# VH-VL binders against Arf guanine nucleotide exchange factor SYT1 (SYT1): the designs that were tried, part 20

Target 1, 216 residues: Arf guanine nucleotide exchange factor SYT1 (SYT1), of Saccharomyces cerevisiae (q06836r405to620)
Amino acid sequence: SRRSSSIVNALSSFVNLRSSSLSSSRQQHLQQQQQLQQKLDVSLEDLPPVPAPEFSDSCKDFLIKLAPYGKFIGIILTEKDDEFKKNCLNYLLTNCFEFKNDPLDIALRKLLMFLELPKETQQIDRLIMAFSFAYYKAQKSYSKKKGIECPWSNADQVYFIAFSLLMLHTDYFNPNNKSKMTKHDFVDLVHNDKYSGGNEIPMAVLTYFYENVTAK
Short names: E, the ipSAE of ESMFold2; O, the ipSAE of ESMFold2 at other seeds; V2, 0.75 times the mean of E and O plus 0.25 times the DockQ between their complexes.

## First folded at step 10 (VH-VL; framework fv_inotuzumab)

Design g1 (from f3 with heavy chain S54L; at its last look DockQ between E and O 0.72; V2 from the best seeds 0.68)
Fold by ESMFold2, look of step 10:
Structure g1 (fold): chain C 216 residues (1-216), chain A 125 residues (1-125), chain B 112 residues (1-112)
Amino acid sequence: as target 1 above (216 residues)
Amino acid sequence: EVQLVQSGAEVKKPGASVKVSCKASGYTFKGYWIHWVRQAPGQGLEWIGGINPLGGYTTYAQKFQGRVTMTADTSTSTVYMELSSLRSEDTAVYYCARETRPTFGGVSPYGMDVWGQGTLVTVSS
Amino acid sequence: DVQVTQSPSSLSASVGDRVTITCRSSQSLLHDYGKTYLSWYLHKPGKAPQLLIYEVSNRFSGVPDRFSGSGSGTDFTLTISSLQPEDFATYYCMQSRQLPYTFGQGTKVEIK
């Protein structure tokens, strides 16, 4: 029997609530695409059997084989702790997404508009960890090209902030939560972390994220 | 101040169940995995399983699958571990421990930074 | 599952001695973002385990600088540079690269 995940439900609503922060023309295209996906109600089980990777496949070769699976590619590539599929996911996120000009919340929203979240927590973690790596690399490359310092210390910091944003959304919009996380609470959550460098994130950035995540 | 406080010692008969509580304070409960680790007399440390209070996701070691249930009550910031069909070899001190950094998947390179004081469970008839 | 073994199982030492404990995993503990998923714990009877070292070589808050960790891949070492009376305890390494988490069998450090 199937069991619904509350984290997956919260993450899905995060994408719907945050679409207003995209540019007007991009917002219209993404919103239309999202509505079509919901109306079609296609599940991974309805699609042909997923092809197995072959020894000779490059990441690109295998991703081409996965193209018909659309939004389910993230689920497929995170099914197991598999180094080849991890490399394919990194390839996808690096070459098929543009993150370098985006604040983290916008980049995360782009990810979730095009890739369905897995239901299993270790798969979610693999996806968000891979996203964080790709986002950090894009930001670092962009900063180097512009001659400025990268605002992120490393991919692990990006992961922690991405996790914190999704946690804030889940807490803030949970109808059963009577004591919602305030901006002060969110800032404390992030600034108490010295292991992933949450304590190094400027107040202005955290204020931006809080206001954008909690917007109605 | 971050703390994990566990329920008191238990004496149980073989075949019974035990439910140990672990109350968290001083941090954002729903962000951190809580792991359970035990030590039987004369033995090393053994991981039993873990729970993410955000969503209630659980993972159990294979040897405990089917006998252990972990739950979280976010309103009281408390995790529970229930172990059923107790045997004498389940006699151990049971610890809850917090993953040092929040994750979705329950693993990190930062270890487990905060531990409960331990709960002695004795199985004897 | 990842197997983790420690050496030695026990040792005797005097205050002031340099102590070395080794830990070997059956698989590389290197994982995401170039991090290595190995930590060390101190455990005294009647007390909870206590985190000493995380990610191979980083001292946890309040841990004295006589404790150091090193290693990579599958081979790791905990060193106590000058043993103190409070250091007589059992030490465990733990891999967190994947679930289930696994501990070494422990190294008991005793007074000579």
Scores: ipSAE 0.667, ipTM 0.819, lowest interface PAE 1.6, mean pLDDT 86
Fold by ESMFold2 at other seeds, look of step 10:
Structure g1 (fold): chain C 216 residues (1-216), chain A 125 residues (1-125), chain B 112 residues (1-112)
Amino acid sequence: as target 1 above (216 residues)
Amino acid sequence: EVQLVQSGAEVKKPGASVKVSCKASGYTFKGYWIHWVRQAPGQGLEWIGGINPLGGYTTYAQKFQGRVTMTADTSTSTVYMELSSLRSEDTAVYYCARETRPTFGGVSPYGMDVWGQGTLVTVSS
Amino acid sequence: DVQVTQSPSSLSASVGDRVTITCRSSQSLLHDYGKTYLSWYLHKPGKAPQLLIYEVSNRFSGVPDRFSGSGSGTDFTLTISSLQPEDFATYYCMQSRQLPYTFGQGTKVEIK
């Protein structure tokens, strides 16, 4: 179908994109994890039914119960607008990922290396919003510790730029797309936004993102 | 200038289908959800559904499930809403409207900033 | 689904009057990331709806400052401080916190 599948299919290659900012040791580790996940091509429906949380479960307790589900944890925690599962997702992203030293495009690739993107667009929103919150908090805390200004205004700005990067990648690498998003289209998408602060992103940063995302 | 331009008025018999177009211009079409909202005579505004032009993902109000289909043609920056098995109570003005901010899930706190001019659909025996 | 209810359903007013319209949702419209997903629209017969207020209290571009929005959680208010001739219309609140989007039933503001 044409629902969310084109987004997910196009983004599955996002993890394999060339990245000039990754160290060789880190690249080898990520490549090994990616290859293992590909060899273990098991769908979520092939796994045992997802356990329900118990009333006394902490986020950590429930995440331990979800460990056997691996890359599907993001899908499970975003299935519906559930406050406890949202807190568990925030806990996971805050405590199990390191984002403080990463440009946004690299942090997003790290996320998608370990978590499968949901197929349903509202679940994608829930995952990327949670990621954006965790990323912003990490950047804010790092900036404060270093005594410098945080480059991000808020988590909603991070979400919008993460959205824009994923949109660009999906559009650019879709083989059925005759009218690919140009740099002008991408800049226009980002700079027309005055509600999430996209219009505040410097042209040099947008050029970096466009060229890095569209590089083969 | 951001603009949504809809197709002209339609007169239909019960049981027929209608297909209304909404052509977007002045912005990056991919990335913004387009919603459809109608108003029957003497009634309030009613959300019908929405479409993400990227991927063609749709969501419909349960009332319209099975009767409504929304599609997007990215080559012409046009969305379509087709409503089948028309009834007299489907007589309404149908509007397309753009979500103010691009998003994956089609919701934002910023409402719908640009609206088409409306298309009157009259269903009469 | 989130239900949204407006009051009053209609009112009669004169130019210069202060008009207050209330909107109540069946559940909180606050999102965990600090935004409240409520907007207000003006609708005149034969014209498309027009966005007036987004995120509770922010005036959309070109909307006169006599329009103001307030509220939080589940309770919201649109106020027109001094009604003008062009303000006679039907007003709707809408929640956009989740799909399906839902509108209030509308408040028709008529000339006395």
Scores: ipSAE 0.671, ipTM 0.824, lowest interface PAE 1.5, mean pLDDT 86
ESMFold2 (binder alone), look of step 10: mean pLDDT 92; pTM 0.945

Design g2 (from f3 with heavy chain S54T; at its last look DockQ between E and O 0.78; V2 from the best seeds 0.71)
Fold by ESMFold2 at other seeds, look of step 10:
Structure g2 (fold): chain C 216 residues (1-216), chain A 125 residues (1-125), chain B 112 residues (1-112)
Amino acid sequence: as target 1 above (216 residues)
Amino acid sequence: EVQLVQSGAEVKKPGASVKVSCKASGYTFKGYWIHWVRQAPGQGLEWIGGINPTGGYTTYAQKFQGRVTMTADTSTSTVYMELSSLRSEDTAVYYCARETRPTFGGVSPYGMDVWGQGTLVTVSS
Amino acid sequence: DVQVTQSPSSLSASVGDRVTITCRSSQSLLHDYGKTYLSWYLHKPGKAPQLLIYEVSNRFSGVPDRFSGSGSGTDFTLTISSLQPEDFATYYCMQSRQLPYTFGQGTKVEIK
């Protein structure tokens, strides 16, 4: 939001809660270090070797070990189809992000403000699938608490719309692309999907998404 | 109507290269992985690789790495597969096929819904 | 890589027969969100493969009701409840849980 990082605050709170002795000044130092890391365009190769998980590590234990890697945590947790790392990613997205009141485009923006997209397409897929599951669970839980119907049919539908939003953004803002997706093209992409429920998304919602994504 | 139309049959000598085209129509070309699958005479189906035309991301079966190249031309909605250093065992019908649902990683539980008509490549001296 | 094995490799049947083809994978095909990444194809000489069943049990558009799929995890079945003349073909299962995609070796359904 306004120069405040939700994931930086969540990670700092997570570390602080786990390390009850961590002082307020040390917490402020960690937050400042993370902000500097982002400004300096630090790459994963500039950081120490990633620790391996130990046999008895909980997801929380391992995430504490990964905290210094900041925006690269998503890349680390998706480098292989690994059940423990997938569980750690699900834990992170459920406990360090809040998605309950967010439209999908805003939730996706929050994710990508703090986690770098992997370069390899299978890793991107694992990250966005995990995000979609966490987002759907948050929306479903919130809807249940409020006694209203969840607007999403399942996590796979969320994944497909998240994919479509990222595809639209990449296509529209690529300076080398002379043939940009129109609203018609975007609506067709989504409505042609009869398998993840893309065809069930109202045109008004797709218009909202197209206009918001292409306006920025 | 969604269609994939492939280039015509090819006859090649061992050591040559072949480039097969697959022209897509009737859908939003960007976002859908196109896979290549072949069938040699008397054999089953074998996956060669796939390409997402968005960004040109490719993945190849280990067996073909180093001698297969897949490219896409988004202006013509066409995917190409080039296989080099041809051998007689490369004689096969080559199919392009579309992933049923768009994905980042090129996999989905929905299979491959649209297939090209196939291109026979014959390698003989 | 995930290995996929079909049984039988071939069978002879008459029009009207119930035909059952099995497919076994070396690893579970269950993936995130409860989806199982198994599909079935029909392949006739001189034609492209045709998608029959996706995600274990869902018939693709235009596929007749006599085709059904079932199974879970590593074990799957394609059933043709009453074989028709147009059903004599080779059938393949395919896993799409990970790349490379792998097909079963095929099951040729022949006229008795």
Scores: ipSAE 0.668, ipTM 0.824, lowest interface PAE 1.6, mean pLDDT 86
Fold by ESMFold2, look of step 10:
Structure g2 (fold): chain C 216 residues (1-216), chain A 125 residues (1-125), chain B 112 residues (1-112)
Amino acid sequence: as target 1 above (216 residues)
Amino acid sequence: EVQLVQSGAEVKKPGASVKVSCKASGYTFKGYWIHWVRQAPGQGLEWIGGINPTGGYTTYAQKFQGRVTMTADTSTSTVYMELSSLRSEDTAVYYCARETRPTFGGVSPYGMDVWGQGTLVTVSS
Amino acid sequence: DVQVTQSPSSLSASVGDRVTITCRSSQSLLHDYGKTYLSWYLHKPGKAPQLLIYEVSNRFSGVPDRFSGSGSGTDFTLTISSLQPEDFATYYCMQSRQLPYTFGQGTKVEIK
């Protein structure tokens, strides 16, 4: 259908395009396509059954098959603890996103503009673990190229801060939650962690994150 | 000081239910999964399930699915585990334990660092 | 589910002895970020379990250096280099690679 064709075109643009490869006119067209798809309130159940990967599929081959599913690709790739789908998710996040010079909160928003956050916590965990690995690799590579020290100790630290930001957002904006997480609670959550290096994040940075998340 | 303090021992008849409380203190309650683990007499440790107090997300071992309910009260920093349709085999000490590092999915390589003192539940005819 | 088994089920030892306990999982516990999802616990009657070792080989805060962990993939070992009177207990390994969490059957370390 015309609606299915529009979704395929938008995701093909997302996964196949590099910004340096297109003219300004093409970039404006792609942005318009993305805006139209966001206005269409498509649920995963509205779409055809998700195809199974074939024996010979590379990650790229399978991602092309998933193109019609648009924002639901993250949910599909995290539904189970599946090594091939995990590799496909890592491929997508490493090769189709640019995180190199983004602050973590901006990179996380960029992720969620393209991929719908799953509702099931184990799927969220798999998505954010994969995002955090890709983000850390991009930051590490960028820092090395620029001859500067990477601001992140490791991918696990990135995961923990991303977790903390998302947890704060969902907690703060949940209308059924009578006891909203305060700035003090958020700072304590992060600073009590010695295992992922949360305790190494400066108070000023955490204050910035808290205010930025709770304002939006 | 991070602590988990559980409710006292319970004696129940077969077919009854039991609700054990676990009150947390000394840390930010939201964000940390609380797991429940039991030990029957002469047996090893057995994981029952877990809850994240943020949002009330729960995961249960298949063996207990349909018989166990875990809830959290963020205003009192307390989690509860209710086990229904009790059998003699459910006689055990029940522990709550905190996941060492906060996670979305309740798994991590860091284990469970803080444990409650345990609650003996005796199911006796 | 991931099966985790310990060996031996019990052992007798004297104060000062070196004790080793093995743990084997039915699949690799290597997972995200190159970490291995295996931990060790000590459990005494009438007391709560205590975390000893996380991520194979890292001692938890306050755990004496006589406790050490090693291994990779599917095979793991807890070593007590010089057994002390307070170390007579049951020891458990646990996998946290996936839910449900599973414990080994336990190894009871008894006084000879």
Scores: ipSAE 0.697, ipTM 0.842, lowest interface PAE 1.4, mean pLDDT 86
ESMFold2 (binder alone), look of step 10: mean pLDDT 92; pTM 0.942

Design g3 (from f3 with light chain H31Y; at its last look DockQ between E and O 0.75; V2 from the best seeds 0.76)
Fold by ESMFold2 at other seeds, look of step 11:
Structure g3 (fold): chain C 216 residues (1-216), chain A 125 residues (1-125), chain B 112 residues (1-112)
Amino acid sequence: as target 1 above (216 residues)
Amino acid sequence: EVQLVQSGAEVKKPGASVKVSCKASGYTFKGYWIHWVRQAPGQGLEWIGGINPSGGYTTYAQKFQGRVTMTADTSTSTVYMELSSLRSEDTAVYYCARETRPTFGGVSPYGMDVWGQGTLVTVSS
Amino acid sequence: DVQVTQSPSSLSASVGDRVTITCRSSQSLLYDYGKTYLSWYLHKPGKAPQLLIYEVSNRFSGVPDRFSGSGSGTDFTLTISSLQPEDFATYYCMQSRQLPYTFGQGTKVEIK
């Protein structure tokens, strides 16, 4: 579909952003993973047929079977609305990623460095909803351990801001788009939302996100 | 004020096509899916399909697949629905409606909060 | 596809009456983040549908508190505690758990 292809292409550059705020080891890790992904240039259809889960499989058992599929694991686990695969995706995001110390935009970059976005929008939804749940849990647990208030109200709020960041990035950097989102458009999108708590996000945070996402 | 304003009523013969417009104002157009829903005389509401104006991704009900095309023009904040090969059974009021909360996949638990005024399409022999 | 069925198809009532409309889904509408993807709409002839209730029980902005929603899983109700003259309309439930969106067949509330 035109939208699925456009989003995937635009988001591929998202992980190439360099930031002076990243640590040296994090920067090296990002560079290594980027280079490996480009060097392989492999599509999912070039790989052997995806194994079906067996009745006795735990999430870990199945993820071990999926390890050879690398960046395609996200696409595989979101192909359909499947409870076992959703649990496996949650397991992966909780146990193989570390989000507790990251602002949302950095955590999202980590996700997309290791996992290819699906082309189909409902699969993208399933992936980002699962990411947002895992991110929120990590942030809430970390905040409780440190005796501070969690900056997020719930996972749905995280999802909405993650959506807004990805949508802003794809809109801003799509060369076929002649009418780019302004800061006013982005702020309006987020602050008019009273259902997922977008209206609760401070202007300073939105300014940070807009400037970081639109920086070349 | 958030509004969806639709084009005027249409009278068509069987076999023709119709193109209905839905112009959005008062909000960030690109972030919200627009759905199309119709009501034929004496019948209930029926979902036709939806479009994400950012990137133009569409999803159609199977019943309309192959006969409906939805497009968006982000420069004018307008969505279009074109229905071809019209039959008398397509006589209905056609509504555009906005998904209450933006999403990638076009679904949310928050319903559709803003509706256009409706466009009557009459198909008569 | 998820099927959604309303009952009754119509009812007659007087101003001040309590009315209850039920909605049943062919599968659970519970989805991510513990949310249930069911909404209710009011529709009058010659006007656009209006959102009344989202996520089972939340009143949309400007909806009077005589409207309430309840239920879980597959079974839901809309209640109007004291019917007013402006409430004579057709009411629809809708599932948004998955595409295609599906509406109940409608419940027409008429003056007795």
Scores: ipSAE 0.768, ipTM 0.880, lowest interface PAE 1.3, mean pLDDT 87
Fold by ESMFold2, look of step 11:
Structure g3 (fold): chain C 216 residues (1-216), chain A 125 residues (1-125), chain B 112 residues (1-112)
Amino acid sequence: as target 1 above (216 residues)
Amino acid sequence: EVQLVQSGAEVKKPGASVKVSCKASGYTFKGYWIHWVRQAPGQGLEWIGGINPSGGYTTYAQKFQGRVTMTADTSTSTVYMELSSLRSEDTAVYYCARETRPTFGGVSPYGMDVWGQGTLVTVSS
Amino acid sequence: DVQVTQSPSSLSASVGDRVTITCRSSQSLLYDYGKTYLSWYLHKPGKAPQLLIYEVSNRFSGVPDRFSGSGSGTDFTLTISSLQPEDFATYYCMQSRQLPYTFGQGTKVEIK
């Protein structure tokens, strides 16, 4: 059943915020569509039982079976640590999303416009790990085709920055938080990371991300 | 300098509860899972559970489910572990430890890089 | 749950000896991005555990070159090439592939 979480609520607000990278009329329509979905108060538990994969199903075959579940497809594919469902999620993200020209924050917003963020943290992790892999591969492939160097070192770096953006949003817009994460705190979080390459991200890029995420 | 500093030793009777604190400093607290690990006398290390301080999400080992509660206070950069219905087998040194790399789900390939000094909890009648 | 088993449970050694500790998991620890979720820790009584090796073979900051890790999939080793006086301790491997995190039972390295 449905259960409210401060992190999930804050992340949902991240998706619903206006952006200068989208037209204002498009943003208004997206907000109205999201509001109508919330008014319907539908949850995954209210839908028919999710079909099990058949032995012969390809990823595409199974995704077609999941089409009626709409925004819940991400939750379904990350429910367990399941290799077939992980491959289906990778197929979806690779073939149904276009990330090649997007800054990471915009690509993440696109993801969350179409897929509901899971409530359970391990499911969130599986979704964002899969997204980060697909995003990195799209960026690397596009960079090679254009003859430029890919700005990302690997998918793990992408994951860490995606995590940092979502965590910053959650922290900044939590009404119960009296000590908001400052730009210095955010930069410190990212630049102190020696293991995923957060320390390699230019200050100008981090400033851009901080200002875009914390803007009202 | 990154540090985790724990509360002092506790002596408890069977059936009581204990609450151990772990204060973080030197890093952006909200970005890192904090795990709790214990070592009973003559035994190895045992994972109890972990908490994401950004949202207060917790995960507990099945053995401790129903007896352990972990909370975080982001204003003081402190996590707490409370273990109830204490038994003599709960006598152990309890450690908090930081996940090396921030993550949503509390797992990473990078281990736990910073540990508290440990808190001895003794349960005896 | 992923089970992790160490061998031996204890050993006696002299300063300068080469020490090898093995760790075996009940399932592959390979996961996302081609990474293997296995780490090693050193623990002395009365002290906090210390991270030695992460992702199979990477030394944590400040860990001497005499410590090395190797392995893949389910089988892993920690090697101390020339044991020093400060290395007498209990060593643990840990899988972080999934929760709950699980440790090996430990290997106590004692002075002969």
Scores: ipSAE 0.755, ipTM 0.871, lowest interface PAE 1.3, mean pLDDT 86
ESMFold2, look of step 10: ipSAE 0.745; ipTM 0.867
ESMFold2 (binder alone), look of step 10: mean pLDDT 93; pTM 0.950
ESMFold2 at other seeds, look of step 10: ipSAE 0.701; ipTM 0.837
ESMFold2 (binder alone), look of step 11: mean pLDDT 91; pTM 0.940

